# Ledger of designs, part 19: VH-VL binders against Protein Skeletor, isoforms B/C (Skel)

Target 1, 133 residues: Protein Skeletor, isoforms B/C (Skel), of Drosophila melanogaster (Fruit fly) (q9vgy6r287to419)
Amino acid sequence: LAFEVRWAVAGESIVVQLVAKLEPNHYMSFGISPNKNISQMIGADAVVAWVDPQTGNGFATDYFLEGKAQCSGGRGACPDTKISEKTNSIRLLNAAMVNGYSIVTYQRSLAATDRLDLPISITGAESVVWAIG
Key: E = the ipSAE of ESMFold2; O = the ipSAE of OpenDDE; V2 = 0.75 times the mean of E and O plus 0.25 times the DockQ between their complexes.

## First folded at step 8 (VH-VL; framework fv_ifinatamab)

Design m4 (from m1 with heavy chain H35E; at its last look DockQ between E and O 0.06; V2 from the best seeds 0.00; counts 0 for: pae E 11.7 > 2, placed apart)
Fold by OpenDDE, look of step 8:
Structure m4 (fold): chain C 133 residues (1-133), chain A 119 residues (1-119), chain B 106 residues (1-106)
Amino acid sequence: as target 1 above (133 residues)
Amino acid sequence: QVQLVQSGAEVKKPGSSVKVSCKASGGTFSSYAMEWVRQAPGQGLEWMGYIIPIFGTAKYNEKFKGRVTITADESTSTAYMELSSLRSEDTAVYYCARDYYRYGYFDYWGQGTLVTVSS
Amino acid sequence: EIVLTQSPATLSLSPGERATLSCRASSSVDYMHWYQQKPGQAPRPLIYDASNRATGIPARFSGSGSGTDFTLTISSLEPEDFAVYYCQQYSSYPYTFGQGTKVEIK
């Protein structure tokens, strides 16, 4: 199991590319920890991404990880938009399946754009969260 | 200030290929998506696709059915758009434009390159 | 694809008059932009995200709308405002533009 994260800063934004060989109906996730010193899932601002191997359609969903439980009634690990309307701050740029690898590229702001986002510092160290499942 | 300078006008025969260049200066090149948009004479704008140079990742308008290839050379801060199997309806001014990620509009544009396809 | 229909095709007005341009989307759009293009020039950004003026754009330009209906308004036309205006969406691929509205001198 390999998970690769690539990124580049462009002005006030960051472009991120996630690469993993995902099993069917699996996803890859990458995000910012609310604690700069440790990787902490709860309270993290994460993107959940996957590619449909049949259609080639890609997905990158803005998540807020209130808890480890599956999203229910806007509680738990939920898409931002299920918690609050118009809080999606992830822009899907591209998605592809190449040699069995799912490649999803997205853009987000360095600054938080809503209450469910965490800012990314380019001058200080950040702790990140990631998962495949 | 960011500037995008495109290659000169082209005259091509049907069935041939054209490759237009777009050189960026005055800002970061590799991390910004470079968009390509064309405009037929007296017509509107048509999105063709873009490339993220640092990743070499391109996105295309499927309307072109694989005829368009967008590439980038980070060492020269130059993006390229190649259109093959040219048709008369491909006659247009082709623009490169930088995608301003945060708001998603194209903030800087090249001066345009006229490509004329005629027998 | 999302089709953007602009109206009217041509708007003939005099300097000082108010211009109202419409952009209707075939489906709901979250992100809409407006560009201005003058003859022989590349388009330039005018309004982003429906209602925000791009850098250097005068206050007489304003945008509004949501869902499928968007409007660009020029409160009082200046001579330099006579041009073609395009709306553009990036809510879904492929990105698409309206066919344009030409604002010309009456």
Scores: ipSAE 0.906, ipTM 0.951, lowest interface PAE 0.5, mean pLDDT 96
Fold by ESMFold2, look of step 8:
Structure m4 (fold): chain C 133 residues (1-133), chain A 119 residues (1-119), chain B 106 residues (1-106)
Amino acid sequence: as target 1 above (133 residues)
Amino acid sequence: QVQLVQSGAEVKKPGSSVKVSCKASGGTFSSYAMEWVRQAPGQGLEWMGYIIPIFGTAKYNEKFKGRVTITADESTSTAYMELSSLRSEDTAVYYCARDYYRYGYFDYWGQGTLVTVSS
Amino acid sequence: EIVLTQSPATLSLSPGERATLSCRASSSVDYMHWYQQKPGQAPRPLIYDASNRATGIPARFSGSGSGTDFTLTISSLEPEDFAVYYCQQYSSYPYTFGQGTKVEIK
């Protein structure tokens, strides 16, 4: 299993690239833990990403992982919504499948744009969460 | 603009099954829940369950006692709700609705599919 | 499950009047939404998260409330506003709807 995360700060945004060999209907995820000392899934702000092997289309969607803020999208996982800010906090920049690897590049603001997003600090350490599934 | 187009009306016999389709266009299909809600003639709205296509998981209202199966076909951007062991009380308009918003807010609804269960 | 009780069941009013619709939850609700439904049509999203108007909803519609008590107000009824209104929650499964308030012409 190889899962690689690359990132760079770009002004008020961060550009993130996720790379993994995914089975069909599987996804990559990467996010920020709400506790900077411990990787903690409850309260995490995560992006779920994948590439459709048939069409080559890429997907990237924010999720907030909190039990009490349950979404129809899954227990503890709540996608960022267009309603709150009328803006998705994730912008898909590129997607490709190369030699069996799914590659998704997305942009996210460093500041939270939804009441459930967690801000990203560029001056301190961040605890992260990640998963393949 | 998201659009949800459902399959046509059906007439079924008690004890049989029905599978209603809901084709999505004009938006992201795989990442957000597709919800199913029914409305018996002259009655209110009743939530049946949902699926999130990318995760392949579904959640059901316990009222239906395992008679409901909700699936999705990503290649056609289509969700399905199958209700088995039909009874006359299952006569209703069946709606699909997209829960794009975190709050369980059904922002886009299909036109509805009338399922009539009659002998 | 959370029971939503809407009152009144029927609200008979004339165009131009103010309509006030209530929705009470059996326990605290994180999110409450409102839908409008006319005969033969699918429900139409109206208000999300208690107080935010859905896209294209006129300013005469407003919502308020938190916890267990929520209100939908139509400040001045128009002919197209005579319909059934449902509140809906999702804070715990199953997601539930209120029984509806029918707003009809007196």
Scores: ipSAE 0.007, ipTM 0.532, lowest interface PAE 11.7, mean pLDDT 76
ESMFold2 (binder alone), look of step 8: mean pLDDT 90; pTM 0.929

Design m5 (from m1 with heavy chain I52M, light chain S91D; at its last look DockQ between E and O 0.67; V2 from the best seeds 0.00; counts 0 for: pae E 6.7 > 2)
Fold by ESMFold2, look of step 8:
Structure m5 (fold): chain C 133 residues (1-133), chain A 119 residues (1-119), chain B 106 residues (1-106)
Amino acid sequence: as target 1 above (133 residues)
Amino acid sequence: QVQLVQSGAEVKKPGSSVKVSCKASGGTFSSYAMHWVRQAPGQGLEWMGYIMPIFGTAKYNEKFKGRVTITADESTSTAYMELSSLRSEDTAVYYCARDYYRYGYFDYWGQGTLVTVSS
Amino acid sequence: EIVLTQSPATLSLSPGERATLSCRASSSVDYMHWYQQKPGQAPRPLIYDASNRATGIPARFSGSGSGTDFTLTISSLEPEDFAVYYCQQYDSYPYTFGQGTKVEIK
């Protein structure tokens, strides 16, 4: 599935837009791994997001990924990985379905996203974790 | 100091359209959503929609049934709201307002643009 | 669409009195805000997320509430506080405002 991440700094905040074609009951996630190793999930900070196609309601919440360092594939999650909800504030700004694409826009504080102060590459995924599930 | 300056008052005939501008200065433009809110004389506030200039995405209040178009020009730090097929009930003051994402409220407002629709 | 109903429509009070304004939502709201508007002026942000004062708002303004019931309180009215007050939800599209409560001088 095609997966796009767009972001911008706005004052004290970073605003992130996640875009993907999702099957029903699937989600998208985006975060920064504390290790540039693409298979490591230890200490990863991620937002999990989706849109309910029936109501149009969007959801976004942050999770701390507590899993094994090795995962098959570059999508960031594997069977031994668990997602634990964390208490960091994430504010859903917008959600929509456009031509089958789920679009979720959210905000978080820059202090909570200090791992994003480094250059990131979605194509390389070295400093980024993402998954569709 | 962030400032939003809107275009001047307009008088329009029913069936025509109007395009109101909102120029931002004293801060960043592209990374903030710009909302449009209107207020009919003696009435409350009504949200019309927004644009996020850096993402190029807009969202509209369905009440306007596709009559509203919101755009932005990053090079001039200006947002626009166009309302077509004007009716007398569209007579209102139209405000632009900046979204303060951190807390989700409108922190800066334009001075308002009175649009009068009169036959 | 979430409908916000403010009450009362008008409060007629004197300076120094306490004003209590209500906003009731048709369904639960997490992102409730309050604005002040004086004649001929744009709205001014007052309270965000139910209880937090916006920048430059004096301490006599306070907000409370959760779920569907929200309150704006002005502990001791000053002459500059006579205005219309609007609540606003940011939870779902379309974003909506209450119809306003006018606080006027007796």
Scores: ipSAE 0.056, ipTM 0.655, lowest interface PAE 6.7, mean pLDDT 78
Fold by OpenDDE, look of step 8:
Structure m5 (fold): chain C 133 residues (1-133), chain A 119 residues (1-119), chain B 106 residues (1-106)
Amino acid sequence: as target 1 above (133 residues)
Amino acid sequence: QVQLVQSGAEVKKPGSSVKVSCKASGGTFSSYAMHWVRQAPGQGLEWMGYIMPIFGTAKYNEKFKGRVTITADESTSTAYMELSSLRSEDTAVYYCARDYYRYGYFDYWGQGTLVTVSS
Amino acid sequence: EIVLTQSPATLSLSPGERATLSCRASSSVDYMHWYQQKPGQAPRPLIYDASNRATGIPARFSGSGSGTDFTLTISSLEPEDFAVYYCQQYDSYPYTFGQGTKVEIK
């Protein structure tokens, strides 16, 4: 199992590229920990991404990880928009399936754009969260 | 201030190839996607594709059916657009344009490169 | 692809008049931008995300709309505003532009 994260800071934005060989109906996730010192899933601002191998369509969904449980009634690991309307701050830039690897590239602001986002510091250390499942 | 400077005008025969360059200065080249957009004489704008230099990832308008290749040289902060199997309808001004990721529009443009395809 | 249709093709007005330009998308668009292009020049960003003025753009320029219908308005035309205006969608590949509206002096 390999999961690669690439990124570049461009002005007020960060562009992130996720690469993993995903099994069918699996996803890859990457996000910012609410604790700068440790990787903490609960409270994390994460992106859940995958590529449809049949259509080649990519997906990158803005998530807030209130808990480890599957999203229900806006509680748990939920898309931002299921918690609060108009809180999607992730833009999918590109997606591709190459040699069985899912590649998803998305953009987000360094600054938090809503209450479900965590800011990213370019001068200080950040702790991150990630998962494949 | 960010500037995009493109190579000079080209005159090409049908069936040949052309490679246009776009050199960026005043900013971080590798971090921003560089788009190519062309405009035939008296016509509108047509998106051709882009490259993300730092990732080496390119995306193309399928209309060109593999005739277009977009590359980037990070060491020289230069993006390239090569169009092969040229035809008369490829006569156009070709622009490079930077993607401003924060808001998703093309914030800086090159001055354009006229490519004329004629027998 | 998403087809953007601008109207009118040509708009003939005098300085000081109000200009209203339309851009209709063949399907719903989340990210619509407007550019201004003068003869012999590259396009210049004018409005982004339907309603936000790009850097350095005068207040007389405004944008509105959502879904499939978008509008660019110039409240009072200045001589330097006579140009071609393009809408552009940043929603899906391939990115596409409208065919343009030429604002010319009457």
Scores: ipSAE 0.871, ipTM 0.947, lowest interface PAE 0.6, mean pLDDT 96
ESMFold2 (binder alone), look of step 8: mean pLDDT 91; pTM 0.937

## First folded at step 9 (VH-VL)

Design n1 (from m1 with heavy chain G27Y; framework fv_ifinatamab; at its last look DockQ between E and O 0.05; V2 from the best seeds 0.00; counts 0 for: pae E 9.0 > 2, placed apart)
Fold by OpenDDE, look of step 9:
Structure n1 (fold): chain C 133 residues (1-133), chain A 119 residues (1-119), chain B 106 residues (1-106)
Amino acid sequence: as target 1 above (133 residues)
Amino acid sequence: QVQLVQSGAEVKKPGSSVKVSCKASGYTFSSYAMHWVRQAPGQGLEWMGYIIPIFGTAKYNEKFKGRVTITADESTSTAYMELSSLRSEDTAVYYCARDYYRYGYFDYWGQGTLVTVSS
Amino acid sequence: EIVLTQSPATLSLSPGERATLSCRASSSVDYMHWYQQKPGQAPRPLIYDASNRATGIPARFSGSGSGTDFTLTISSLEPEDFAVYYCQQYSSYPYTFGQGTKVEIK
């Protein structure tokens, strides 16, 4: 199992590229921990991404991890838009399947754009969360 | 200040290829997507594709059916657009334009490069 | 692809008059932008995300709209405002532009 995260800061934005060899119907997730010092899933602002190997379509969904449970009624690990309307702050730039590896590139603001986002500091250390599932 | 300076006008025969360059300055070239947009004489704007230099990741308008190749040289802060199998309808001014990531609009544009395809 | 239809194709007005330009999308878009292009020049950003003026754009320019219907307004035309205006969507690839509205002097 290998998961690679690449990033670049561009002004007030950050561009992130996720690379993993995903099994069918699996996803990769990467996000910011609410705790600067510890990788903490609960309260994290994360992106869930995957590529459909049949169509080549990519997906990058803005998530807020209120809990570890699957999203239900806007509670748990949920897409932002299921918690509050118009809170998607992830811009999918590209997605591709190359040699069995799913590659998803997206952009987000360094600053939080809504109450479900966490800001990313470029001057201090950040703790991150990630998962393959 | 951000500047995008493109290569000079080109005159090409049908079936040939053209490669237009766009040299960027005034910002971190590698971090920003560079788009290419063309405009036929007296017509509107058509998006061709973009590249994210630091990743080497490019995306294309499928309308061009593989005829377009966008590359970037980080060492010279230059983006390139190559269009092959040229036809008369490819006659246009070709622009490079920087992506403003926050909202996905093009905040800076090159001066344009006229490519004329004629027998 | 998302088709953007601008209207009118040409708008003939005099300096000082109000200009209203429309851009209609074939489907809902997340972001709509406007560009201004003068003859022999590259387009320049005018309005971003429907209603925000780009850097250096005078207050007489304003934008509004959401979903599929967007409007660019020039409250009082100045001589330098006679140009072609394009809307552009960011929602899905490929990026697309409207066919443009030419604002010309009457």
Scores: ipSAE 0.889, ipTM 0.949, lowest interface PAE 0.5, mean pLDDT 96
Fold by ESMFold2, look of step 9:
Structure n1 (fold): chain C 133 residues (1-133), chain A 119 residues (1-119), chain B 106 residues (1-106)
Amino acid sequence: as target 1 above (133 residues)
Amino acid sequence: QVQLVQSGAEVKKPGSSVKVSCKASGYTFSSYAMHWVRQAPGQGLEWMGYIIPIFGTAKYNEKFKGRVTITADESTSTAYMELSSLRSEDTAVYYCARDYYRYGYFDYWGQGTLVTVSS
Amino acid sequence: EIVLTQSPATLSLSPGERATLSCRASSSVDYMHWYQQKPGQAPRPLIYDASNRATGIPARFSGSGSGTDFTLTISSLEPEDFAVYYCQQYSSYPYTFGQGTKVEIK
């Protein structure tokens, strides 16, 4: 039931690994808050990922979260949050199911690559958001 | 094996609505976006929108924003497309198609549903 | 909205000949796909992400291109290859298709 995020900076990119024990038809998500000092779901640039339990195929795509004002940081998605699919800026590197855990590894640039991507700082702290659904 | 089976052909009058179903089998329904694409007689393909069942949210081509509703029922693995305020130019074959998220191509298509709008 | 313009509209060729189909986008696209459609049938996926063959597609089909210019090539036409071919972009909403190129028997 744990949700783990692992990452490493790789040149101009960051490699991120998401790990969670997901029920069938569920997903995991992880994003960067637009406010570096607090976690804020609204306006976040997020990746939504899952693994197809029948084939082992992995999925990762970027979304921009829009909607009503802020919710609790890393707790539960806001019911009023709008999810807007963006131009895919995510490169899926690997996906697997291991002992019931879904594992998705992806890469994205540290700098914004389109209008909706938020840049990632390597010199300061970042606020993050996450959800399972 | 992956199958997308659509509801049968329909004849409708202008101003009415139509709801086309697409029953999926052979894969995890909620994991893949389901798109709707139409093709008027003798014409090309036109994307209408999609739903991502795992999120329950839909995205629409702006051309159809006020007239199209796309839904999914996870318990029956069935997607639906409803088009309202029908006009003669809505006469077309309507396809459901599965989006393979990793690459964004439509890897499986339903057989198509002919909707004829006639006075 | 990204407009995809296919050329030629109709390509009349004989079996064994090489077919070259063009798709030009009004803006740069990252994800271009190709489909084949025969009368009375749903489209069939051929090429995804410009150059990768879909499952079960024979090696005579190949794709190339990037940015705004994309090409589908059929190296030696077989009788079953006479159909309409569509390009499709996934990169920006709304997702759009080209108007089609009909490949027909000369």
Scores: ipSAE 0.008, ipTM 0.608, lowest interface PAE 9.0, mean pLDDT 78
ESMFold2 (binder alone), look of step 9: mean pLDDT 92; pTM 0.941

Design n2 (from n1 with heavy chain I54F; framework fv_ifinatamab; at its last look DockQ between E and O 0.04; V2 from the best seeds 0.00; counts 0 for: pae E 10.5 > 2, SAP .508 > .496, placed apart)
Fold by ESMFold2, look of step 9:
Structure n2 (fold): chain C 133 residues (1-133), chain A 119 residues (1-119), chain B 106 residues (1-106)
Amino acid sequence: as target 1 above (133 residues)
Amino acid sequence: QVQLVQSGAEVKKPGSSVKVSCKASGYTFSSYAMHWVRQAPGQGLEWMGYIIPFFGTAKYNEKFKGRVTITADESTSTAYMELSSLRSEDTAVYYCARDYYRYGYFDYWGQGTLVTVSS
Amino acid sequence: EIVLTQSPATLSLSPGERATLSCRASSSVDYMHWYQQKPGQAPRPLIYDASNRATGIPARFSGSGSGTDFTLTISSLEPEDFAVYYCQQYSSYPYTFGQGTKVEIK
């Protein structure tokens, strides 16, 4: 199952497009890792997005991810990931379902605007996190 | 079409609790946040909190300081709001409302449930 | 929390007149929404994100504003428009509503 992220800087904002084939009641997420050297889900500033298959309506909401992240590779049991919803700073621009793929396009600011937001650097490397669940 | 149908009116004594239900139909229940808003007689609207059934996470207005519990049952597409330690100022109509795009915009409302708290 | 102050509290007008309702926020607001409520009924969505009409809302309703000052305008009042109007913000929790403006028949 492929997951694709596209982005472009637009003034003081970044426009992000998430594309994935989602099972019913599943979502895709994309965020900035707090550790610049490695991708780390715990403490990440993430956007969670999905498309309602019945209506075609899209959803994009920013979250601060607390606790252990989704266990990749199936190595033992992990505690449930705790998700804390932040003040909404995400603007949904477009959503579509194409050939079973959910496509969500959203805009967010480059600067942190919520106490849980992490700023996005356009001059340095960023570590990112993503998940489907 | 989207419908939110709430449980019937209740009369309660101070100190007790009430649990109001909101049955959703016509959309994918888990995909939309469900909010609770109340309105005391002759007063305005007051936001109480919400749940996102997909995540199972709830957020509450701190004014209620743990007296409110909001839950959802995906198998029945039903959201619940329980208010404990009732007092006379909790007399109000309680509404469930659906969040359109998680922008805090309530596009569909239940019919309301009158909860009367009296000695 | 963000306090929304609506003005006037009551607006007494005749059908055909123009109604102008104000909502002022105690700090800047990203999203402002408007609802209409008639006695014995649930609130009805009217305007979302300051200026977008909800589904089925006639063109005589318009919204404007940004930052802290927002306005709902009804260009020519119809008999069915006499109701209470609430503004509602989403910028930080808790979500808050204005205290309402009652538009009543003169």
Scores: ipSAE 0.008, ipTM 0.570, lowest interface PAE 10.5, mean pLDDT 77
Fold by OpenDDE, look of step 9:
Structure n2 (fold): chain C 133 residues (1-133), chain A 119 residues (1-119), chain B 106 residues (1-106)
Amino acid sequence: as target 1 above (133 residues)
Amino acid sequence: QVQLVQSGAEVKKPGSSVKVSCKASGYTFSSYAMHWVRQAPGQGLEWMGYIIPFFGTAKYNEKFKGRVTITADESTSTAYMELSSLRSEDTAVYYCARDYYRYGYFDYWGQGTLVTVSS
Amino acid sequence: EIVLTQSPATLSLSPGERATLSCRASSSVDYMHWYQQKPGQAPRPLIYDASNRATGIPARFSGSGSGTDFTLTISSLEPEDFAVYYCQQYSSYPYTFGQGTKVEIK
């Protein structure tokens, strides 16, 4: 299982590219831990991404991981917009399937844009969370 | 200060190709998407595609059906747009424009490059 | 693609008058921007995200709207404001522009 994350800082934004060979109906996720020192899923600000191999359409959804449970009634691991309206702060830039690898490129602000986001420090260390499933 | 300087005007025959350059300065070239937008004489603006130099990832307007190729040279901070199989309808001013990621508008533009396609 | 229709095509006004420009999208858009273009020049950003003035843009320029209907307003036209104005969406690919509204001097 290989998961590659690339990023570049552009002003007050960061551009992230996720690469993984995903099984059908699987996703890849990458995010910021609420704890600077350890990878902590609960409370993380994460992006869930995947590519439809049939259409080539890509998806990058802004998530807040309140818990480990599947999203229900806005509780658990949920898309931000299911918790609060107009809280999506992820901009999908591109998505592609190349040699069976899903490649999703998205942009987000370094600063939190809403209460469901975590800021990213460019001067200090950050702990991250990731998953494939 | 951010500057985008494009190559000079081109006159081309139908069926040929043109490659326009856009040299960027004043910012980290690799990190920002560079868009190409064209404008036919007296007409509106048409988005052609973009590239993110850092990733080498390009996205195109499918309207051009593979005739457009956007590349970037990080060593020279220069983006390129090549349009092949030129037609008279491709006569236009071609602009490069930087993406302002935070809000998604094009904050800086090149001065434009006139490409004339005529027999 | 999302089609942006601007109206009117041409707006003839005198300095000091109020200008109201419309941009209608064929489907709902999350983000709309406005650009100003003068003859022989590249477009420049005017309004971003529907209602925010870009850097250096005077207060007489304002934007509003959401969904499919957006408006650019110039409260009191200055001589330098006579130009073509374009709306642009980046909600979905391909990015598209309106056909433009020309604000000309009466």
Scores: ipSAE 0.901, ipTM 0.952, lowest interface PAE 0.5, mean pLDDT 96
ESMFold2 (binder alone), look of step 9: mean pLDDT 92; pTM 0.941

